# Ledger of designs, part 176: VHH binders against o26223

Target 1, 191 residues: o26223
Amino acid sequence: MKLLWTSQHIKVTVHIDGKVSKMDVLEAIKTRRSIRKYQDREVPEELIDKILDAAMCGPSAVDERPWHFIVVRNREMLEKIPEVHPYGAMVKDAPVAIIVCCDSSLEKIPGFWVQDCSIASQNILLAAHSLGLGAVWTGVYPLEDRVEGIRRLFSIPEHVIPFSVIPLGYPAENPGTRDLFDPDRIHLEKW
Key: E = the ipSAE of ESMFold2; O = the ipSAE of OpenDDE; V2 = 0.75 times the mean of E and O plus 0.25 times the DockQ between their complexes.

## First folded at step 12 (VHH)

Design E28 (framework vhh_vobarilizumab_d1; at its last look DockQ between E and O 0.52; V2 from the best seeds 0.41)
Fold by OpenDDE, look of step 12:
Structure E28 (fold): chain B 191 residues (1-191), chain A 120 residues (1-120)
Amino acid sequence: as target 1 above (191 residues)
Amino acid sequence: EVQLVESGGGLVQPGGSLRLSCAASGFTFSNYDMAWYRQAPGKGRELVARITTGGSTDYADSVKGRFTISRDNAKNTLYLQMNSLRPEDTAVYYCAKDAHESYIEYFDYWGQGTLVTVSS
């Protein structure tokens, strides 16, 4: 039985055996939306592995690759995340969340770790979408209360900085389409 | 400039119905998820209903089965049909614009609000 999720332009076929049809990269980028509602359905470990593989394929400053990932499936922990993350309400309803972290000891050039972890986080979102999953980036850094909240909750060492919490699951909402192209943001040769 | 103007509030008896409208301008309405919030006296602002660009809806548990959020993209208008109103629904209702894939918060603009009073 093929479950077809139709956005206006993209049919994602989810196979009962866990096989998902993949979309091309431009389609993934253009059609991706934040998903904050999830089905009561587990995400296979194989999909998480693929997502994490994608997360580690992005560039980083001087190839420092400072990122670490905490995969959270424990229901109690997922339900606790909203207590320290006000924008994380949907996490309690997700079957799994990925916490993207930076190991500061791996940083080679100061400040670029934010870009590195952002790239990793975005790759997670794109990969998830391409695999028929919904996800949302919930920012942790640089909000100190969220950083410390997540740190305490997951016993994260001081030299490791939680950056983002990304709940994932099979979508239970239709995000629709959007056109974000803005020619006023494009400058030719000079400002 | 983004503008959201709510209307349709008023006094209604318990069990009655109201339909709120929100006129949107200053942005491409069809590109954004929209929501209704409410704030009762002495309470914080709470999400009432949300509607995506794709038409998916979500409701607070307290209003499920009674309230319906909808949108008309051609008219740049958001609606909230409120049926079976209760005294506890008394609040200022706000129209909200999605922050467009924000990773910090859901919504970035709200209207001035419209007062709904449910009283016998």
Scores: ipSAE 0.353, ipTM 0.709, lowest interface PAE 0.9, mean pLDDT 90
Fold by ESMFold2, look of step 12:
Structure E28 (fold): chain B 191 residues (1-191), chain A 120 residues (1-120)
Amino acid sequence: as target 1 above (191 residues)
Amino acid sequence: EVQLVESGGGLVQPGGSLRLSCAASGFTFSNYDMAWYRQAPGKGRELVARITTGGSTDYADSVKGRFTISRDNAKNTLYLQMNSLRPEDTAVYYCAKDAHESYIEYFDYWGQGTLVTVSS
């Protein structure tokens, strides 16, 4: 920068990445927490678009990309989700939720869609976090009552499988960070 | 092995105080949110108070202003200071390790509990 006149400032800029990063990817992974309390504040459509773009960047088995996403903003629908998804009680308080689904007609190899949709779901969590939002993955599949309940609520056809419900919004809580590294889980060369 | 050992329960008169303790072992205590739950006779367990790793606290409406949750990370111990006790507070109190990051129903890990009886 033209305003950096000292070698200390020059050294600092040399150590900085090519941009002023809001959040490094490793930092995002380490600091993302499940957020279940949200501010009374709308989430702009453009942020949802960025999050879903990120969701679709994940690898998938044989590039099958079986995912579909339902974006739910309607208050009445958000309030009904807990009736069929008990773990999703906080969804009623979220400004928006994303339902991650598998379209089984897109499966190219049976049974890998679960990994595919899990990757998409985790990308949603990380992208939301990087944009200053909080989110939580609430499991639907493979719990039959939840799968069928969500399918009924959103008129999801029988060949489409709801996988997860992810409420998100600007966070109204800060759970803190954790240090979960466990060297005993690392095995060199063999068990 | 995760172990949570509650103590400090007993019989008290209405308006009295008790301090519950929970000794934790088998996990890195400072890395986990902790909570107190209670179960009155014939009822399900309910959350009483929660404290995060960062020290933020949350309370059930029925105990706000009367109960204080705290933790001592150096001693791996969780506390519940219970003041202005009422007969409605009679329950078995359980210390719990919070599974905050679970994407399915999280399950609290808790001990055998400590009985608090509030009666004239």
Scores: ipSAE 0.404, ipTM 0.722, lowest interface PAE 1.6, mean pLDDT 86
ESMFold2 (binder alone), look of step 12: mean pLDDT 83; pTM 0.840

Design E29 (framework vhh_vobarilizumab_d1; at its last look DockQ between E and O 0.81; V2 from the best seeds 0.00; counts 0 for: pae E 2.1 > 2)
Fold by OpenDDE, look of step 12:
Structure E29 (fold): chain B 191 residues (1-191), chain A 120 residues (1-120)
Amino acid sequence: as target 1 above (191 residues)
Amino acid sequence: EVQLVESGGGLVQPGGSLRLSCAASGFTFSNYDMAWYRQAPGKGRELVARITTGGSTDYADSVKGRFTISRDNAKNTLYLQMNSLRPEDTAVYYCARDAFESYIESFDYWGQGTLVTVSS
């Protein structure tokens, strides 16, 4: 199955060849880091399909699944993203970026779309990492200037809200690991 | 309390070298990406160099090949070796805890800075 997309909407039908992820889920979670430097190497469409499949597997409020995805490979467009997204400087160096959006018309309960799109975005990061790619979540919403900038750049309609821009590529840096476990954040039964 | 204390600044002639240090305390140093920034008189603060927890480094184009950022996790210390110094490197240099693992640009703590003056 091939991805069918427009400039604003991607309908993804993924046929997975049965390739196994490079790492298990706990390893992916524990070792994932934001990657902001990429090799001069293309990302196969098959990997993007797998990532997007993963992005759509998360839960959503009352199963509203409001997410849409714009896959950007065009170099000119990738180079324009930093102009409207200050934290998106690395996007110009990535071979591909995914823009996660919410179609507000699909929202069933107000406000939960942020959680829905966050779950989708995180799944993208984890899936990318498990497949040997580097990625970074660059927040768009709720920063109005970024939202509007991305909207204009990609001609996103008013009822659709750009949420995040996630550049992806083969990593060209070693971010290392962190121990983020904090027992002080754990409360038993009550505060 | 998180603290970053820079040292090693001073007056140096063009072509000279300095090594800056940043002593970190109040947090698990090894868990954080760190950076050096500088602010020249009348200019904005700019990134000089960054180093990840994994030791990956990045430099501003203006200092590439001359400056080296490093860290000693056992000593909770960040370093900036500055070679081939130029007058345009004159600035207050700041150590920063950089929250690189963020979906929004972020740094959360800064030192008070150390002055580097490059002059004949």
Scores: ipSAE 0.344, ipTM 0.699, lowest interface PAE 0.8, mean pLDDT 90
Fold by ESMFold2, look of step 12:
Structure E29 (fold): chain B 191 residues (1-191), chain A 120 residues (1-120)
Amino acid sequence: as target 1 above (191 residues)
Amino acid sequence: EVQLVESGGGLVQPGGSLRLSCAASGFTFSNYDMAWYRQAPGKGRELVARITTGGSTDYADSVKGRFTISRDNAKNTLYLQMNSLRPEDTAVYYCARDAFESYIESFDYWGQGTLVTVSS
């Protein structure tokens, strides 16, 4: 059965000084870090539902929405990912991972699915962070050996392209915040 | 331009100690995670130790308890204290600006390396 999320839900919020206590979107973007160490703690299914809902809210080329998501909680499968994904070692220690895929049969404009899946992947990272989780995007596409390895491991058909593997969990590290704003990258009116 | 210059390598006997230094320039050092890598002849580079901007550290299993990474942001310098050295620690050691936010987990920049030889 597919997961169904509605906007009709019961929320418990804390009202502090006349404001609902929520993470500001700019704060989330600036404070999100790649997290590769996780607590030995399960991630509730309802949080995964919220993350995937957020993933599907992104824009896509001509609204093609080519993304599919594989949610991996099985310990044996998580431990096999590093065998085909050389820099995905932290996945074996994560309570859950999300594999972002493109179904090429849903493409309406060729070649834009990479942008579509990148948007979904980044939304997963931000949503996880806003829910108190840590995550990291581990690249699969366009590295052919990783693409084929993940496809084989999860029985992904040839018309579906695994794009990224995103392990997540409650963080067991705090890398700190970085100030990366660089005015020299900003060009007014012209290059 | 970004420069990372290692120093402090040399020849030591098994059980000895060395302290490696890495002088950084051409970027805001305090904004970057930093790492030490090593490469034995004919082998690939391997992570030895990493330190984040927040001071969190991570070590390869083979050096845990023997090596200590640290940084001095006022001096733009990264350090590696290497104790209880073994012949298998023989390698060229590289200072690297860590691509911690890379989704490929690759390096951005690294130095020329400093040779550490632990005598057999």
Scores: ipSAE 0.329, ipTM 0.637, lowest interface PAE 2.1, mean pLDDT 87
ESMFold2 (binder alone), look of step 12: mean pLDDT 82; pTM 0.818

Design E3 (framework vhh_8pnl_2; at its last look DockQ between E and O 0.66; V2 from the best seeds 0.00; counts 0 for: unsure alone 64.6 < 65, grease 27.6 > 24.2)
Fold by ESMFold2, look of step 12:
Structure E3 (fold): chain B 191 residues (1-191), chain A 120 residues (1-120)
Amino acid sequence: as target 1 above (191 residues)
Amino acid sequence: QGQLVESGGGLVQPGGSLRLSCADAGFTFSNHDMAWYRQAPGKERELVARITTGGSTDYADFVKGRFTISRDNAKSTLYLQMNSLKPEDTAMYYCARDAFESYIDYFDYWGQGTRVTVSA
């Protein structure tokens, strides 16, 4: 596994399955799909590190950066997630999941942490996709039963709020692309 | 009000077959992920099968290989071939545009449905 550097600019190249992975940002945004079926294949720690680095690059309200991430690889823990988070049934089949949390002790502007954690969660999806992985955002907050269940399962303290559970892995399905552009949603100058 | 119209339901004996159809009068059918849902009396609506724009399919565990979802984009029609029917399959069946990209589960927005009854 090798990184390449040049003296005029910095470009990170990651070898995935012997392939160089790089993707235009607009292509990543337009082609990312929710992936719920994964290959029986480990995801290298270095890819998780790159994904979390990307997650932390998003803007946040007054630069509060309230996010924390729990990386879950333990099979027994992954298998327990569906017991408290029904929408996360596919998590038991994923090689790894990332739980996006808000640490309320870092919150500076009340209530904006939801936007902050949403930005981090979407960055995780896009970064995973650009690295040849598939992921899906399974919503936890604001569903109180799911928030409580995940908090209990992972011993998350009361001032920390689990926001989303994002299983990921090398994809074992290809949902295809969609053309979702709708001109009727665009309003010039006023409604 | 929706443009989706289900048909092909009916009364069938256990072990029998039915083919459900769903017509979309709109010209944008091919750009949507599609799904079949069902609702038995006194139960919540549940996903039966889904098919994406790329042709990827997924089935609920209770299907156990008995049903096949397919689509004909030229006719703007979605199908569900149901074989080896059991009394437990008795329900109203609905087609819908699939919320495959939803990050929460919520069941809303479907047509009038077509009744499937599997009798003894």
Scores: ipSAE 0.459, ipTM 0.737, lowest interface PAE 1.5, mean pLDDT 86
Fold by OpenDDE, look of step 12:
Structure E3 (fold): chain B 191 residues (1-191), chain A 120 residues (1-120)
Amino acid sequence: as target 1 above (191 residues)
Amino acid sequence: QGQLVESGGGLVQPGGSLRLSCADAGFTFSNHDMAWYRQAPGKERELVARITTGGSTDYADFVKGRFTISRDNAKSTLYLQMNSLKPEDTAMYYCARDAFESYIDYFDYWGQGTRVTVSA
């Protein structure tokens, strides 16, 4: 997969009623929901490239950038993921999934790779949403059975740790928005 | 955790109808995805229907268009209209707040349930 290096500016294009609209960052964050139902519609490679570009733009511990991404479009493989990932049932219905992995050989400071891959995973979700796609973070690490299942299924080497599976597609559901702001979680100057 | 209170269960004949209600007094109802579950004797609890905050609905395969889940945010109430009931639908029906915005699993908060019995 030749990742088309799109220029530094991810053009977020959301197709609403055939029109391209831009979604700002705050809107993307606030309106994003996990999407587990997808249209029978292919996701263009261009959008995946943009999403992966966004995934690699997050910070990491000591800039270690330990993340790797497996892009899965093969229908047979997508259908096998739920067999090793019980919470991944929706993956079989997605046109594409991204598996976020950590290459432990790239880790400079032990343990921060979880944060790094989390940032990458969240950026995937936000970027997908901004582009008019639906996605959901299905956790793999640290659940041993899931980690090993995905590892075996995709022949991932031992030094590489599968972290998350993120199916993507055009959404076939509208979960709406929620107000999750909780002022009780905000402490000023001290606890 | 706020209490979910189910109502509307009862005894009906096959082919009959019931409307279940669930009053949510504990949380901001409009911010939660909601679901109905059921548990028959000796069986595991199973999802019947779910409805998102946005109004999207999903049904179990056995529903086959017989049931309709809906919500009234103003009343903080969840409904399940059940038509064409079958003996196999006999179960305790539970209202649940489902945390679908999770990357690990669904988190459910349950009411005490309302019993539905379908018998000739």
Scores: ipSAE 0.255, ipTM 0.629, lowest interface PAE 1.3, mean pLDDT 88
ESMFold2 (binder alone), look of step 12: mean pLDDT 77; pTM 0.781

Design E30 (framework vhh_gefurulimab; at its last look DockQ between E and O 0.58; V2 from the best seeds 0.00; counts 0 for: pae O 2.3 > 2)
Fold by ESMFold2, look of step 12:
Structure E30 (fold): chain B 191 residues (1-191), chain A 120 residues (1-120)
Amino acid sequence: as target 1 above (191 residues)
Amino acid sequence: EVQLVESGGGLVKPGGSLRLSCAASGFTFSNYDAAWFRQAPGKEREFVSRITTGGSTDYADSVKGRFTISRDNAKNSLYLQMNSLRAEDTAVYYCARDAFESYIESFDYWGQGTLVTVSS
């Protein structure tokens, strides 16, 4: 199955042999793009549940799973995010955003939570893409003004660290695909 | 060294046209999204138009239907065709490199700007 610019989620029910078609994982990775423009269309709760399930499937340092997720649909709150997060201007136009956080009380190995939350954040992007949605990772940590602004805005406790804000919705743009393979970045056996 | 150099600005009467150019050097222009911004005196810099590596375009509401962004990857150049100019379009126009996949900032290099003045 070759999906065009941004995948519309398709469901194919084939009753004869029971096979259904899905987006191949390598295709999803290669065709996912940051999407900053969204249709006026709600994102069903069921899709958010699937995305967050996928987010929690990632590995973490010694299985510490330090992540927490805030799902934001309130229009007033979404419109305030750009006031404390300059790169997050498109968040006000999204139907929903997910804030990925680290609960530092769950850390088992200091300093690996950034990798853990990065894995969860990337899984959110890929899962959203596979469901016909577009998303973009907007960085919060380690920029202290953004961290404190988001913490204040969403009443996040001091031991919880907001890591990223991920607006998402049905895409209203198609940035196209890329060919980013660079053989010069590959080293065989040693540097 | 990455460089973006705008040209084509000048004085034009209301209703007139100008074509801005941005010459890119020091990087592979075809790998990057590109954009135009503008800044009027005493105002904040504002988005004008963007074109992706795939050719998708986007425009600020204030310029839709009057401005057309384009690119020529063989010449490492970005263009902005500005028609039906108004006094409110008076500003310094900047080209910018937009990596688009950045999760911190999307515009990392800016030109020096070219002045467009729309007046009788």
Scores: ipSAE 0.348, ipTM 0.638, lowest interface PAE 2.1, mean pLDDT 88
Fold by OpenDDE, look of step 12:
Structure E30 (fold): chain B 191 residues (1-191), chain A 120 residues (1-120)
Amino acid sequence: as target 1 above (191 residues)
Amino acid sequence: EVQLVESGGGLVKPGGSLRLSCAASGFTFSNYDAAWFRQAPGKEREFVSRITTGGSTDYADSVKGRFTISRDNAKNSLYLQMNSLRAEDTAVYYCARDAFESYIESFDYWGQGTLVTVSS
């Protein structure tokens, strides 16, 4: 199965020819960090396919699956993203970026698309990490200037909402480990 | 209470060196990324350097090769070694805590700053 690429919509037929990641799911979750520096190395299409497959495996409200993905490899476009995304400077240094979008026409229950696209975005990050890649979630929605900037840059129609920009690449940094467990955030039976 | 306190600022001649320190309290600094910023008079605050919990570093182009950011987890402190100082490095330098993971700007705590003056 081969991915059909469109400038605005990627119809993903996932052909998994590569090695399945052996990283445990808890390990992936616990060790994943935002990566903002990348090697000068291309990301194979097979890995992107796996990442996008993972992105589409998350739950969505009433199974609405409102997500669309723009895969960006064009250097000129990657370099333009920071112009409309102030916190997206690292995108220009990435070999590829995925823009997660919501097609509002697919939304069945209002407001849940944010959760749906968040799940998809997080799955992208986890999948990337499990495959030996680094990625970072750069927020687009709900910042209007970023939403409109990305929309214009990629000619995204009005009914489609850009949600996140996720640059990916082989990591050129090590953010290290973290311990974010906070027992004060856990309540038993009642608040 | 989370607190960052900068020190080590002062008057230095061009070409001189200075080491800034940032002492953290109220939290474990090793569990956070950290950065130095500076603000010159009449200018906007600008990024100087960042260090991750894993020790990865980043620098503004204007300070690359001259400044070195480091951390001492045992002392819960951040440092900025500044060499080959220039007049344009004159600014109030701020230490900042960076949240672990954020999909937006995430510097959530700042020190009061320490003044560095580079003058002949």
Scores: ipSAE 0.110, ipTM 0.587, lowest interface PAE 2.3, mean pLDDT 89
ESMFold2 (binder alone), look of step 12: mean pLDDT 85; pTM 0.864

Design E4 (framework vhh_vobarilizumab_d1; at its last look DockQ between E and O 0.70; V2 from the best seeds 0.45)
Fold by OpenDDE, look of step 12:
Structure E4 (fold): chain B 191 residues (1-191), chain A 120 residues (1-120)
Amino acid sequence: as target 1 above (191 residues)
Amino acid sequence: EVQLVESGGGLVQPGGSLRLSCAASGFTFSNYDMAWYRQAPGKGRELVARITTGGSTDYADSVKGRFTISRDNAKNTLYLQMNSLRPEDTAVYYCARDYFESYIDYFDYWGQGTLVTVSS
């Protein structure tokens, strides 16, 4: 099912156990939490495709779209990620992970790739949540040890920079709600 | 000002039990994930247990089945029930505001800690 983009709503239709789940974009944003525990359940390829589609829908500087994605399902590789990524302990328990990378050769304006890959990473998180999955952004860039570790592990070329590792799966934890609205961060007309 | 004040530490025999408390103030307690850490002499600080705003819990393997983390949002208090204590549990225990919504390991506030000594 095609993601119907309405001006105000991302309608994600997820077929879970024969039921279609829809989540409003604002709901997805407000209710999303980092999920670090996953069920022993495989994520269908269809959902990954939808997530990657969403990841590529974000804006980028001068439309450079520098992002690449490594989809990792191999159990041995998933289990190796924590060895080079200390914050990636949960990756070994996930059925799948997406590594977001930047191809520096695609950059038109230097430095904006961080923003571009951040947008892509956030879209992955939101899309995953909208689809009934849990995910967490584990930062790779700009930590040199992590960047090099992931690079070596996945034989990533030098001109390609691993940016984030995002494990995904069906949630096995229930994070609560939170109110992060801070009116003190809002300034009208001037600081 | 954010404050975390631990209490309930002390000397206990192996196999004994203690309940630690952490009184939180200066922030909306219910909005934050919380955690207990400990630091044994000569060792680094390690995660003992965490609890989310939704009540989901996680434990270090070394304490799983023996320790229970809980929270009372109405009282702005975090708890750690420690059962079947072992000498290796001897440490200063710290309450932490652990906001897990980060793409990097981040701990922003800690208490002064409470000493737990397990000895015969």
Scores: ipSAE 0.257, ipTM 0.659, lowest interface PAE 1.4, mean pLDDT 88
Fold by ESMFold2, look of step 12:
Structure E4 (fold): chain B 191 residues (1-191), chain A 120 residues (1-120)
Amino acid sequence: as target 1 above (191 residues)
Amino acid sequence: EVQLVESGGGLVQPGGSLRLSCAASGFTFSNYDMAWYRQAPGKGRELVARITTGGSTDYADSVKGRFTISRDNAKNTLYLQMNSLRPEDTAVYYCARDYFESYIDYFDYWGQGTLVTVSS
């Protein structure tokens, strides 16, 4: 690596060989896309650990932290998910999926667990993206057939609610970026 | 306001070809992923083909190799070239934007649509 930063008439290129540059949080939020095509490439356990650490950093109602995570790498299990969760068809092509669950026995304030698990799910997407992975949130709750199907498939207890299935892997597509800012959605002082 | 107007549907014989167009207005077309969906009689709406802002494409297995999605950002127009048409391609075809970032299925979107009938 050689830094050339002293000539104003020569284009300076900075290379970080073999390592992903740190991603600014606003860049991560703006550039994350749902990824449904994955390379045939394993995702190291160390990256999954980092993603789940990030998932658990989110705020929760009264610090209830109601989330549990099931990490699925078994091919046969991944291939069964679409049978009970049709929107998760791409899961069979992913090297790994994370199932975000709510343990309702951990609720301290009724009815906020959906927000809590949504925060954890979004943090998974952002963390995966920052690590060079692609992911997609596939909704399970509140679709009762999907909830019961996933619960049955993974032996999830009655008091635990599967919320989302998030397949992830190294991306095999690049959807591009979008500019979705809409000033008409912004209201100053009042509606 | 946002408008998507499909055209180019009609009656064709099996093995024939048809090209659908979708004229878009009321939004910055180049900023949005686009798709064609279809709904056969008595069936739900299903994805046929998609194209992203970056130009990547994807197709339902049932149409892969026969259909081609494309876009012209200068004309705000989405296209679907349908070749080697089969009776099971008979459906109302809908142009849609931006259902690829959804975390749930969207099944209640109803545009005008354009009818394609494949029959002798």
Scores: ipSAE 0.474, ipTM 0.722, lowest interface PAE 1.6, mean pLDDT 87
ESMFold2 (binder alone), look of step 12: mean pLDDT 82; pTM 0.827

